# Designs tried in a protein design chat: VHH binders against q84jc2. Part 117

Target 1, 232 residues: q84jc2
Amino acid sequence: MSKMRNLVEEKFLEFYESWVIQLELYLHQLLIAHNNNTMSETELRHLISKLTTHHKAYYTAKWAAIREDVLAFFGSVWLNPLENACSWLTGWKPSMVFRMVDRLRKSRVVLVEAQVKKLEELRVKTKFDEQKIEREMERYQVAMADRKMVELARLGCHVGGESVMVVEAAVRGLSMGLEKMVKAADCVRLKTLKGILDILTPPQCVEFLAAAATFQVQLRRWGNRRHYVTHS

## First folded at step 7 (VHH)

Design p69 (framework vhh_8fcz_2)
Fold by ESMFold2-Fast, scan of step 7:
Structure p69 (fold): chain B 232 residues (1-232), chain A 125 residues (1-125)
Amino acid sequence: as target 1 above (232 residues)
Amino acid sequence: QVQLVESGGGLVQPGGSLRLSCAASGFTFSNYYMNWVRQPPGKGLEWVSGINEDSSYEDYADSVEGRFTIIRDNDKKMVYLQMTSLKTEDTAVYYCARSPDELYALFESGYMDVEGQGTQVTVSS
């Protein structure tokens, strides 16, 4: 229901819809570039740069929005239920991208041994950083059940302006902790994406970005199909 | 100790040119993505341009693309910003900043380590 959205949710929804439309246009260009193999290295690098800039625009807008309302990104109104179910700390799970790297076609886009070694090193580092964030999230969830939070929840059962105010202050503190964790997760995503693009040649980057964009677009379409099919 | 020293700022007329310099020391310069960020009067930090470790990739804010060029010299441990067709809205203190990579550099200008004193650029008639 659009009338229940706050201003941050409304603005980011408008941004995200436009961002996805542009991603689909870039995906079309990536598929043409991959299938034709007639584009120069300069043309491929320019296309890769457009995709990199497009992803930067997403995170620039996201970080501005989470400063205002990080909770909007947990159960986002601009994502369908399938997209939300596949989210890890408000976005794609960094290690998931290596499954797409593993699917790079060898007949057209051959990975040399040096690239395979660098990608494996990056995968291990990415998984380490991911697990570190997961441990921090676990500590955050345990803190939610500590004595202070339990006491605040008990106070919230009593009618009174004071108890309402202290609960609201606690929620604001929790939001600041979530903002820090979301930014940390996004940094791992960006580091992983940049690392992959630095290891791959321009034709390999095009195939990788096409695979990633195809998955993102198809996941959205599959989830949106649920809205046209009766569940009852 | 990590040190970044900016220089080359000054007063120029609209349409003019300036070349800013950043001298780096105290870290392995060739391992870092290097950025220029600016702070206009009364505003927060704004990312301007960035260049990767081997100069094979560079990027620019939409507001400066086509007018500014970022240059890197790993032997001298220097980053430069060649500014042309300067506009009054380019007036700001310019800072050099290092980052782990280009993508990280764009997300939040307030999270970039601004270590130097900056160099003032004033575009006025």
Scores: ipSAE 0.000, ipTM 0.147, lowest interface PAE 11.1, mean pLDDT 80

Design p7 (framework vhh_8fcz_2)
Fold by ESMFold2-Fast, scan of step 7:
Structure p7 (fold): chain B 232 residues (1-232), chain A 125 residues (1-125)
Amino acid sequence: as target 1 above (232 residues)
Amino acid sequence: QVQLVESGGGLVQPGGSLRLSCAASGFTFSNYYMNWVRQPPGKGLEWVSSINSDSSYTTYADSVEGRFTIIRDNDKKMVYLQMTSLKTEDTAVYYCARSPDELYALFESGYMDVEGQGTQVTVSS
């Protein structure tokens, strides 16, 4: 089956490609800061602020796009198949970033016990928020299999008439439900990121952000290589 | 012409409950995130809670999670903060603040403009 890009998909593809290029540039700056250890606290906070602003820009663009077409984010054309396979509700799974936080325990800058306690509390809260959203998604998927939805799908297979309009209205209602869930998931992502950065010192924040950006960039490179090998 | 009017504060004992209200006017209420922000005596503004435009998601500061509930009524243009198990450290002037339907407010208080006079909450025995 052919996959056609609509205006939302084309506009977000252009945005995302530029956004990833800028993320790679910020990653380079994070790695220099981490390895050089000559930057002041003010300089480190400024770099951390650039990264948080960059992520805010992503969610601003994403929320504008999902208001127009949330389904574009399920099997996104701007992501390779590996990136899509690793997605949880259109993005990274919040609890997975704690694996990157665990690397800070092996760092030259050791986490103090107060930080370990706060990170564990945040991990538990993040997991609870994830489970709440997963229950909402399960309810959504069950509702899609409801007899009324199956009947609407059957009617939509017939060309012409009143049934086409009724099916389109039902699909729009389902899309609104997905938009709510995607926004809820993004709220957990941003709350988790903010919480980690509030607990960590500036050097630890730089190391954490470098680890996260490295994983994101590397995942994209691995997936792009796989796609090339598959089609060439 | 944008107005946010907070009410419902008062003196309460530790372990007590209060419900704060915020009445909004002068803007399309249903297009905005609504937030509760507080200022403890001698300290800066602290974000407390947010609710998105359609009530599908709420978020809370770690210090209040499990104790406070944020609710909105788009028809009445109201946002509420239900506070339970109040602690002395919850003593503050509480403000209602709007932000675009963007999660920027979760990162920095500077993304939330305090437009009202606030309502005083005092928790003491």
Scores: ipSAE 0.000, ipTM 0.249, lowest interface PAE 11.7, mean pLDDT 81

Design p8 (framework vhh_8fcz_2)
Fold by ESMFold2-Fast, scan of step 7:
Structure p8 (fold): chain B 232 residues (1-232), chain A 125 residues (1-125)
Amino acid sequence: as target 1 above (232 residues)
Amino acid sequence: QVQLVESGGGLVQPGGSLRLSCAASGFTFSNYYMNWVRQPPGKGLEWVSDINSDSSYTTYADSVEGRFTIIRDNDKKMVYLQMTSLKTEDTAVYYCARSPDELYALFESGYMDVEGQGTQVTVSS
């Protein structure tokens, strides 16, 4: 079992390293596009499509991995300690991306009133979906202290094949519950990202994606510097 | 005063090689990533490559990966772009640009500003 878990971690670590390298390459393209007003709408849409496809590839790989071992994503070995500390249910907190959207209000390309209203509606919906997931997580944590779970823990202290089977079934149920919650959180992330991109113009999408990728890459760099200094 | 001076451009045949140079002055060179950026005829600026402060990390645009190599010499305050297997699509004015060590800091004033006059590369028969 431990050996199988190590293989999932090893495979995803390899995937994630390559995924981050490609994200940095796309970030450079986004920053050039943001600083220049000469790219056509078709060129901007193509760049935006590359980024959305890239994020979709991440969630495709993640969901395949959590089906095998969801616990690998709680305290992930492919993330540094700072990235792990900033995680909300194994990833970024969806409402935090509206901080990136706030930058667009200070941009030379101003948001029209219709966009402002739609973004506010999306922000409210995203926060509501986050709160729903947080309530589910609280229920999950409370259920861990349920009398039945406490009794199962007691049974696990006794030498007996029948007790082992019951405990294993309970552990499988716990893992399935976590998998559902992680997927629910990821669905909110994807819907929030897609919603923002559908509301924004292509130049605004480029600015938003650049801000989001900058934060992600910078957080990784800050954490890697601290890890190096501490380890040294 | 910040100054970046590009040189080494010229006319080359398809499949040829060329090395560009950029001389930096007026700032702490070792605090900055160095970038090569190009502007093809009738197009906007296109990022080509970067190199971090200590040369431990380089990145390249997909269109030049495997053909171009970026190098820096901190003692001489120079950055170079070695170009091989040149294509007609590589025809552009090439610029040297600095960006903070925190390359991805969008809020840094002057991020990836093209401060030099550029050097013309023409790939043609």
Scores: ipSAE 0.000, ipTM 0.106, lowest interface PAE 18.5, mean pLDDT 79

Design p9 (framework vhh_8fcz_2)
Fold by ESMFold2-Fast, scan of step 7:
Structure p9 (fold): chain B 232 residues (1-232), chain A 125 residues (1-125)
Amino acid sequence: as target 1 above (232 residues)
Amino acid sequence: QVQLVESGGGLVQPGGSLRLSCAASGFTFSNYYMNWVRQPPGKGLEWVSEINSDSSYTTYADSVEGRFTIIRDNDKKMVYLQMTSLKTEDTAVYYCARSPDELYALFESGYMDVEGQGTQVTVSS
């Protein structure tokens, strides 16, 4: 029912709450820029740089935290249940950002044929990278049910400090494997994000980032307003 | 002085295998992603494969996925490309190239800043 928070969870919760507040402020600036077509290319690039730096800060903090406790990112205490339910390997599913890209088709700035081709190539590569990681997830899940893990779980039910230490070593090994998999997923996320930003013009980047931030903020709001059905 | 030195190229028959090596020096190897790129005769450079700094992530071009494997050894400062089921279309000069890690690359317009001298791979009967 209740999970005790460790120092890693407390520290990251504090970081994340501040990070989301700043994201909402950046979203406000993105929406103003999107609705005001008078900003220079230099001004737009500066705003885009603020967002990319903000996302870099998130992954820097995350990778430091998962080094200490990767399991904190599975069922995170700083996320509501809806945000956790929508997570793929502790974050957004890389191919899902192309939904935000599809919004650009209805924008004031139209994608040219060359951009459409590059975005489709990136979409295909992203899907292949996702499938590779999903195969690794399957291998990890199978390894958890392997004969050795089953035997260690059986031994852990017996009284004795030595068996407890062996089980703890196995759990640490599982956590290290999970950390590598989470980092691989984050690398696909960063490569996909960078690829999209490199293909898009500055006005299109602003619209894309605004759409992504809006979705993230709204998902959090929807989860926080979860409706309960009274049992009577 | 930053150097990347490729080796292991040669003439192989279709369906054959070959292992390319790249020796790195003059920089902190473990801080960089490593790439293999190739240039077929009369064509431009084609990206082949990438491995991140700790080997937790590898990517491949669609044309080589399942046939090629990229490996790195941080202690030896080496990156390798294990090629199997070689096709005549794999004929090219193969280059080793470094790139910054993904977090650094987010702020760059390009991904590769140093390229080696290359090693020739010819797939022919």
Scores: ipSAE 0.005, ipTM 0.365, lowest interface PAE 10.0, mean pLDDT 81

Design ta1 (framework vhh_ozoralizumab_d1)
Fold by OpenDDE, second read of step 8:
Structure ta1 (fold): chain B 232 residues (1-232), chain A 125 residues (1-125)
Amino acid sequence: as target 1 above (232 residues)
Amino acid sequence: EVQLVESGGGLVQPGGSLRLSCAASGFTFDDYAMYWVRQAPGKGLEWVSAISYSGSYIKYPDSVKGRFTISRDNAKNTLYLQMNSLRPEDTAVYYCARGPSLKWSTFTSGTFDSRGQGTLVTVSS
């Protein structure tokens, strides 16, 4: 199975492994900050900044990789099946994070009315953007059943130089559309994350980020246990 | 009660090797990432190695990369640190520290607070 991986998959796998290791270290710091409540606002903001920078680095790497092969991300080999099953357009679903915020509210975190209002507005906007992307994706998926896909299906049964070229061209065309959609989805993710962090106080941000990181790591853990997959 | 007990420290010459062990008890060991941290005289606490709950992810700072190797035996609830090519600047008290809880509903305190009493490593000619 490893022999079937392309260069993009291999490179991103290595990146992601390192990225996750660093995420765990940041999670450690977040949990310490959250539990001790002794850190200054400045220190908290610094920690938040580190995390945000870390997430930005992920998308920078991702966007570079999808330019080369966006299809690699629709079968992400660096993720376990559970992680893949929970993916929406090659990542986390933006509206999901609002559930995390809601859970914070049910905990010891007290949000003021103004924050609640802003969060709700952001939620509505995020959902709208998700739906828009989904509609576009549907359009592309339907379009895939057009002449190009018919040609692909037809040519796939034949081995020949010219046929291979035609197939590759068709796949490239489809990939371009997918790349656009993935990038759009990532933009919504980043905007949503930024929006939430702008609404929350530094202590609340730390708690939120800790929860998000914990969820990500735990999902990976659960998936690995279930499928006996190691990513090292 | 969370207990971490380090062992294996001692006096070694530069270029020598030492293997540290940490016995963990009082918690589900394989639910936590584990760390080795050290504190040199007059200096702050610094991490020297990290390992995920399953051992799948390992990280070192540049200062010890290629020289130190962290490992764990979850069946024995034990963390290890193999230190090779030791240098005088490696002289410190080394602590075993529990990493973050991965449980959503529980934020356990004492990630560094739950570290052991430490074991002294002295590298000197």
Scores: ipSAE 0.006, ipTM 0.260, lowest interface PAE 9.6, mean pLDDT 86
Fold by ESMFold2-Fast, scan of step 7:
Structure ta1 (fold): chain B 232 residues (1-232), chain A 125 residues (1-125)
Amino acid sequence: as target 1 above (232 residues)
Amino acid sequence: EVQLVESGGGLVQPGGSLRLSCAASGFTFDDYAMYWVRQAPGKGLEWVSAISYSGSYIKYPDSVKGRFTISRDNAKNTLYLQMNSLRPEDTAVYYCARGPSLKWSTFTSGTFDSRGQGTLVTVSS
């Protein structure tokens, strides 16, 4: 009687809850490392590697799930309403991570001029890649207006008997285009994260990753609190 | 709450021109693609133009390409259709329709979730 979730939604919900719990544990380690002046460069690199592996595991699981049902990632059941409202093509907007980078300018570990230049070049490149995806998204809006899609939408709302096969064909076409756009967006996300980490020193990487994880965890907690207060 | 109000239809001779307008309210107009669709007497619904949320992408079927021009004014929440070189076969009720948005919950619902009351265009001598 309640909203029935498909198998992909059930499996990814279970994965995501575990993934977030582990992210919170890593955030705790990042905050300890940030406050511990005795941690070696090798130990910091090991912690950074654990975080990058954790994020890579997310995209590995996501791309497997999207192959089965990309529509599950639009308005996801494992995200609260605030997280869904802040999503850009099923995830964080790539250019937003540079807000975390801006926090480093006020830290005790100052960015050198060469790093500032490389980060600005990366910011410009990220914004350019983001705009390319937004143009593809806009193009997709008008591609969906094809007469066949309008006709299929009408058949799906009316009793036609054979409309199920026609609706399935339309859903498959929509899913293929959306899968391409989501993977393109995820590639920009991964390239942006790698680019930032390649420019920063290990202590700066720890500070950046701590800021990013803090934002993600706080957004989830704030959204969960707001939803509970509003609907309890 | 969502309202689409078409205007500008009327009787026109073959070869003539008409400009249709659609006033939108009750939603964030600049988040949505917009469509013009028509229904001729005794025929099914036919799309005649599509425009993306910013106006950067526009699409027409071959039946109206080169004769019709879709445009939008996001500051005024208004959609337009400039119709030139009108033919008797363009006679139809023309509807303004809301397409998909960048909001993820509506993006997956398909291309056609709301339409207005329509405006009649008659091409006859």
Scores: ipSAE 0.381, ipTM 0.716, lowest interface PAE 2.0, mean pLDDT 82

Design ta10 (framework vhh_ozoralizumab_d1)
Fold by ESMFold2-Fast, scan of step 7:
Structure ta10 (fold): chain B 232 residues (1-232), chain A 125 residues (1-125)
Amino acid sequence: as target 1 above (232 residues)
Amino acid sequence: EVQLVESGGGLVQPGGSLRLSCAASGFTFDDYAMYWVRQAPGKGLEWVSAISSSGSYIKYPDSVKGRFTISRDNAKNTLYLQMNSLRPEDTAVYYCARGPYLKWSTFTSGYFQHRGQGTLVTVSS
């Protein structure tokens, strides 16, 4: 299992580095679009579509990878320690994006009352879906304990004295349930992102996507700094 | 530095009760499932109870189900084990142990990597 895990990690690391480089290029285009009014509505929609497709490509690659090794996405080698520390079930916490929307509303994104109402309804629904997944993950925490103990007993090992190899086998035996939870979380992420983009106008979508991409890129840069790596 | 400090053990007669406490520090307590595990004289380590990060989900082996109650106070970073109807076979050193991270699956080094020094429970007349 260590060899297959390393291969999945290596392949996804290569994919992710290329994906982030392309995200930075799209962020540059979003910032240009936001800072000038030369782009038509059709051009803005095209740019938004490119970002949406880019994010869908990430989840397509992720779901292929987790089918092979879901544990690679818990404490990912392609993410720095700060990015991993900020992860919620292998990715961003869905309700967190509404913090981004709230900041934009105050400074740059002027929303009409109908949009405010729809965003609040979406926020409530997103938090509900998020809590449902957290309950399932909590249930899995105690289920994992019981099944791990049964597997270790079957292998003739004692808790605290077993090898990494036998523990990996026991955890792998529970991977299908973990895959289902990760996919459920990703579905909430995609539904939340689509919901926000459906509520916002094209210029507002550009501002939102620029803010989200800026945060993602800056989080990676902050975490790659020496003092974050060596002191945490 | 992850620290787990157990207390509340002692000598008790069969049918008696004890409440164990575990004070946790050095990590975000409410992100982790917590376990009680025990080691009887001359035996291996045995899990006794599991509680999820929020306290909503709890699990026991059949040997203690109905007699032991695990609970946690996330505001105080404290784990508890209420032990009722104690039996001689419950005699053991009881350890507080950190379980899986809420947003993370762990291996052996993570599963029982962090446990305290233990508290002795002796059940005899």
Scores: ipSAE 0.400, ipTM 0.714, lowest interface PAE 1.7, mean pLDDT 81

Design ta11 (framework vhh_ozoralizumab_d1)
Fold by ESMFold2-Fast, scan of step 7:
Structure ta11 (fold): chain B 232 residues (1-232), chain A 125 residues (1-125)
Amino acid sequence: as target 1 above (232 residues)
Amino acid sequence: EVQLVESGGGLVQPGGSLRLSCAASGFTFDDYAMYWVRQAPGKGLEWVSAISKSGSYIKYPDSVKGRFTISRDNAKNTLYLQMNSLRPEDTAVYYCARGPYLKWSSFTSGLFQHRGQGTLVTVSS
C-alpha cells in the first residue's frame, strides 16, 4: 500500500506531467485538423510526425528510467489508481487500440477493403505477440521463487555487510528479467502503433491519434475526479 | 482482506500419500502465481512448488520433483498439492502462499508474506 518515492520516481513524475500536458496540446491540434478538413496532406503528415515523436520520447525516457528502477513502473506513483488498474505490463494493452480503429468505420472517411484486411492481420499478430509475453511473464513468476530462495539460503550462511550485497544482487537479477519483459511489451506497442499508422491515410491517422489521445486523457480525468471525491 | 485456508494435513507412513487444499479469498485468485512452502521443526521456510496464474507453468525443487504435484482450480479459487512417496524429511507445516504481482513489496520483502495458518504433515511410522 504505502510507497516511499525515490529519485527515479520523482524525476519520472515530473517528466510524465509535462509529457501529458503536451499530449493534451497535441490532442487539441488533432481535433482542429479533424474538424476543419482544410489542412494539406503535408500539414497532416507534419502533425502525425509530431505525435509519433512525442510517443517515442515517452519510451526513450521510460527505458532510461526502468534501467534504474523497473519496479517504479509497477503501480506507478505518477498514475492514479484507475490508470494503474487499467495497465497491462506497465502500459496500454496493444490490442485495445484496435477499438480506436473500429471508430474509423463510423467516420465519414470509410476504410477500403485492403486496409480492413491489413488491420485484421495486424490485430491477429498483435494478439499473438501479447500471448507470447503473457507466457514469458508466467514463466518468470515461477522461476522467480527458485532464484529468491537460493539467495535467501546464501544469506543464512553469511551475517553482516556481505548479506546486503547478496540481497542487492538478487534484486538486480529479478529486475533485469522484468526490464526485458517490459521492453518486449513496449516493442509490441510501438510496432502496433507504427503498423496502424502505415496502413491508414493521413486523415485517418489524425482521427485514430485523436481517439487514442482522448481515451488516455479522459481515463486520467475520470480517475482523478473519482480519487479526489473518494479520498479528499 | 487476503485470506488463505489450508487443509488436508495429517499423519502418514513413509511411502504414503496426502492431498493438501488451499481455499483463497479476498483477491482475484487467477491474477496471481501461487506457491506451497513448508517449515520443518526448528528450520526456516522452504519453497515446495510454484504454479503460474493460468496453471501452464509449474516448478519444483529437486527434493520433491517427481513426488509432488501442484495444481489449481481458478473457478473454485483453490490450490492443491498432491504428495506421493512421502519421506520423514517431508515432515513440516505446509503453507499456501500468494505469489508476486510484480510490486515492490512482493520482490524486496515478503515474497511469501501472504500465507495461511498452515497444515501439519507428519511422516513417521
Scores: ipSAE 0.275, ipTM 0.651, lowest interface PAE 2.8, mean pLDDT 82

Design ta12 (framework vhh_ozoralizumab_d1)
Fold by ESMFold2-Fast, scan of step 7:
Structure ta12 (fold): chain B 232 residues (1-232), chain A 125 residues (1-125)
Amino acid sequence: as target 1 above (232 residues)
Amino acid sequence: EVQLVESGGGLVQPGGSLRLSCAASGFTFDDSAMYWVRQAPGKGLEWVSAISTSGSYIKYPDSVKGRFTISRDNAKNTLYLQMNSLRPEDTAVYYCARGPYLKWSEFTSGYFQHRGQGTLVTVSS
């Protein structure tokens, strides 16, 4: 509710809603391009560029926001409960996009053997990068669980400004570490996306981006429907 | 609703052993780091051990290092504490706690709220 929302949450909620609407408009353009051969290679490359620019805009806004309040991205108010439940370190899990890539193997636009090999190499590298981040997160979790943190949590039960200040200082320390991990995870996401697009032809890029955008939009719709039915 | 239920406490002689269990429900257990903490009569809360989500990273304070072993079974949503070479100073109510708290609201109300009801360990003759 209102007390739990801060300026960072309100500002990013406004940004995100606009960003998703624009993503749906781009998805419509991707589906038109995919369902017919009316577009030239130059036109397809231009459309792909619009999508990559759109995703870069998201990370520019996100990194500005996490500098102010990274904790807003853990259980985000602009995401429904299903979207939040599917989040891995404040966003999509990089290896999950290879499910979209697997669909290209049996689609209208056939992958050649050289592309299949490069995509498998990228999948392995992406999984390695994910595991590295997961190990850092596990180390961070254990580092947080020392006697001082337990004492600070206990003090949070007392009414008074001193207890609030102590808790805020502890959260501030945690936030700096989390910001670095979130940025590291986002770098893996961007690297994985760029890697896939560099391997694929323009028609294959359009099909991949359409599949990814469709999944994102559909997940949001499914989560919003369930929430309305169970909580209305 | 998050529930943590500790068990396995009891009366034991110095030098003896006990195994504590914590049954977790109401949250995704394998997504959470877990802690054991204790409170001796008339004293404050003391951290005892910490374990990461997978169990790959474990931490102990010097007071129990080499004597206590924390472990978890993610398939059974259960946390364990094996306590060996028990001393009178280990007498306390033992609690399991969920962490880390990654949300501001969870942090300000979280650590102690998700602490279990506790199990009493008494070390005496």
Scores: ipSAE 0.005, ipTM 0.448, lowest interface PAE 10.0, mean pLDDT 80

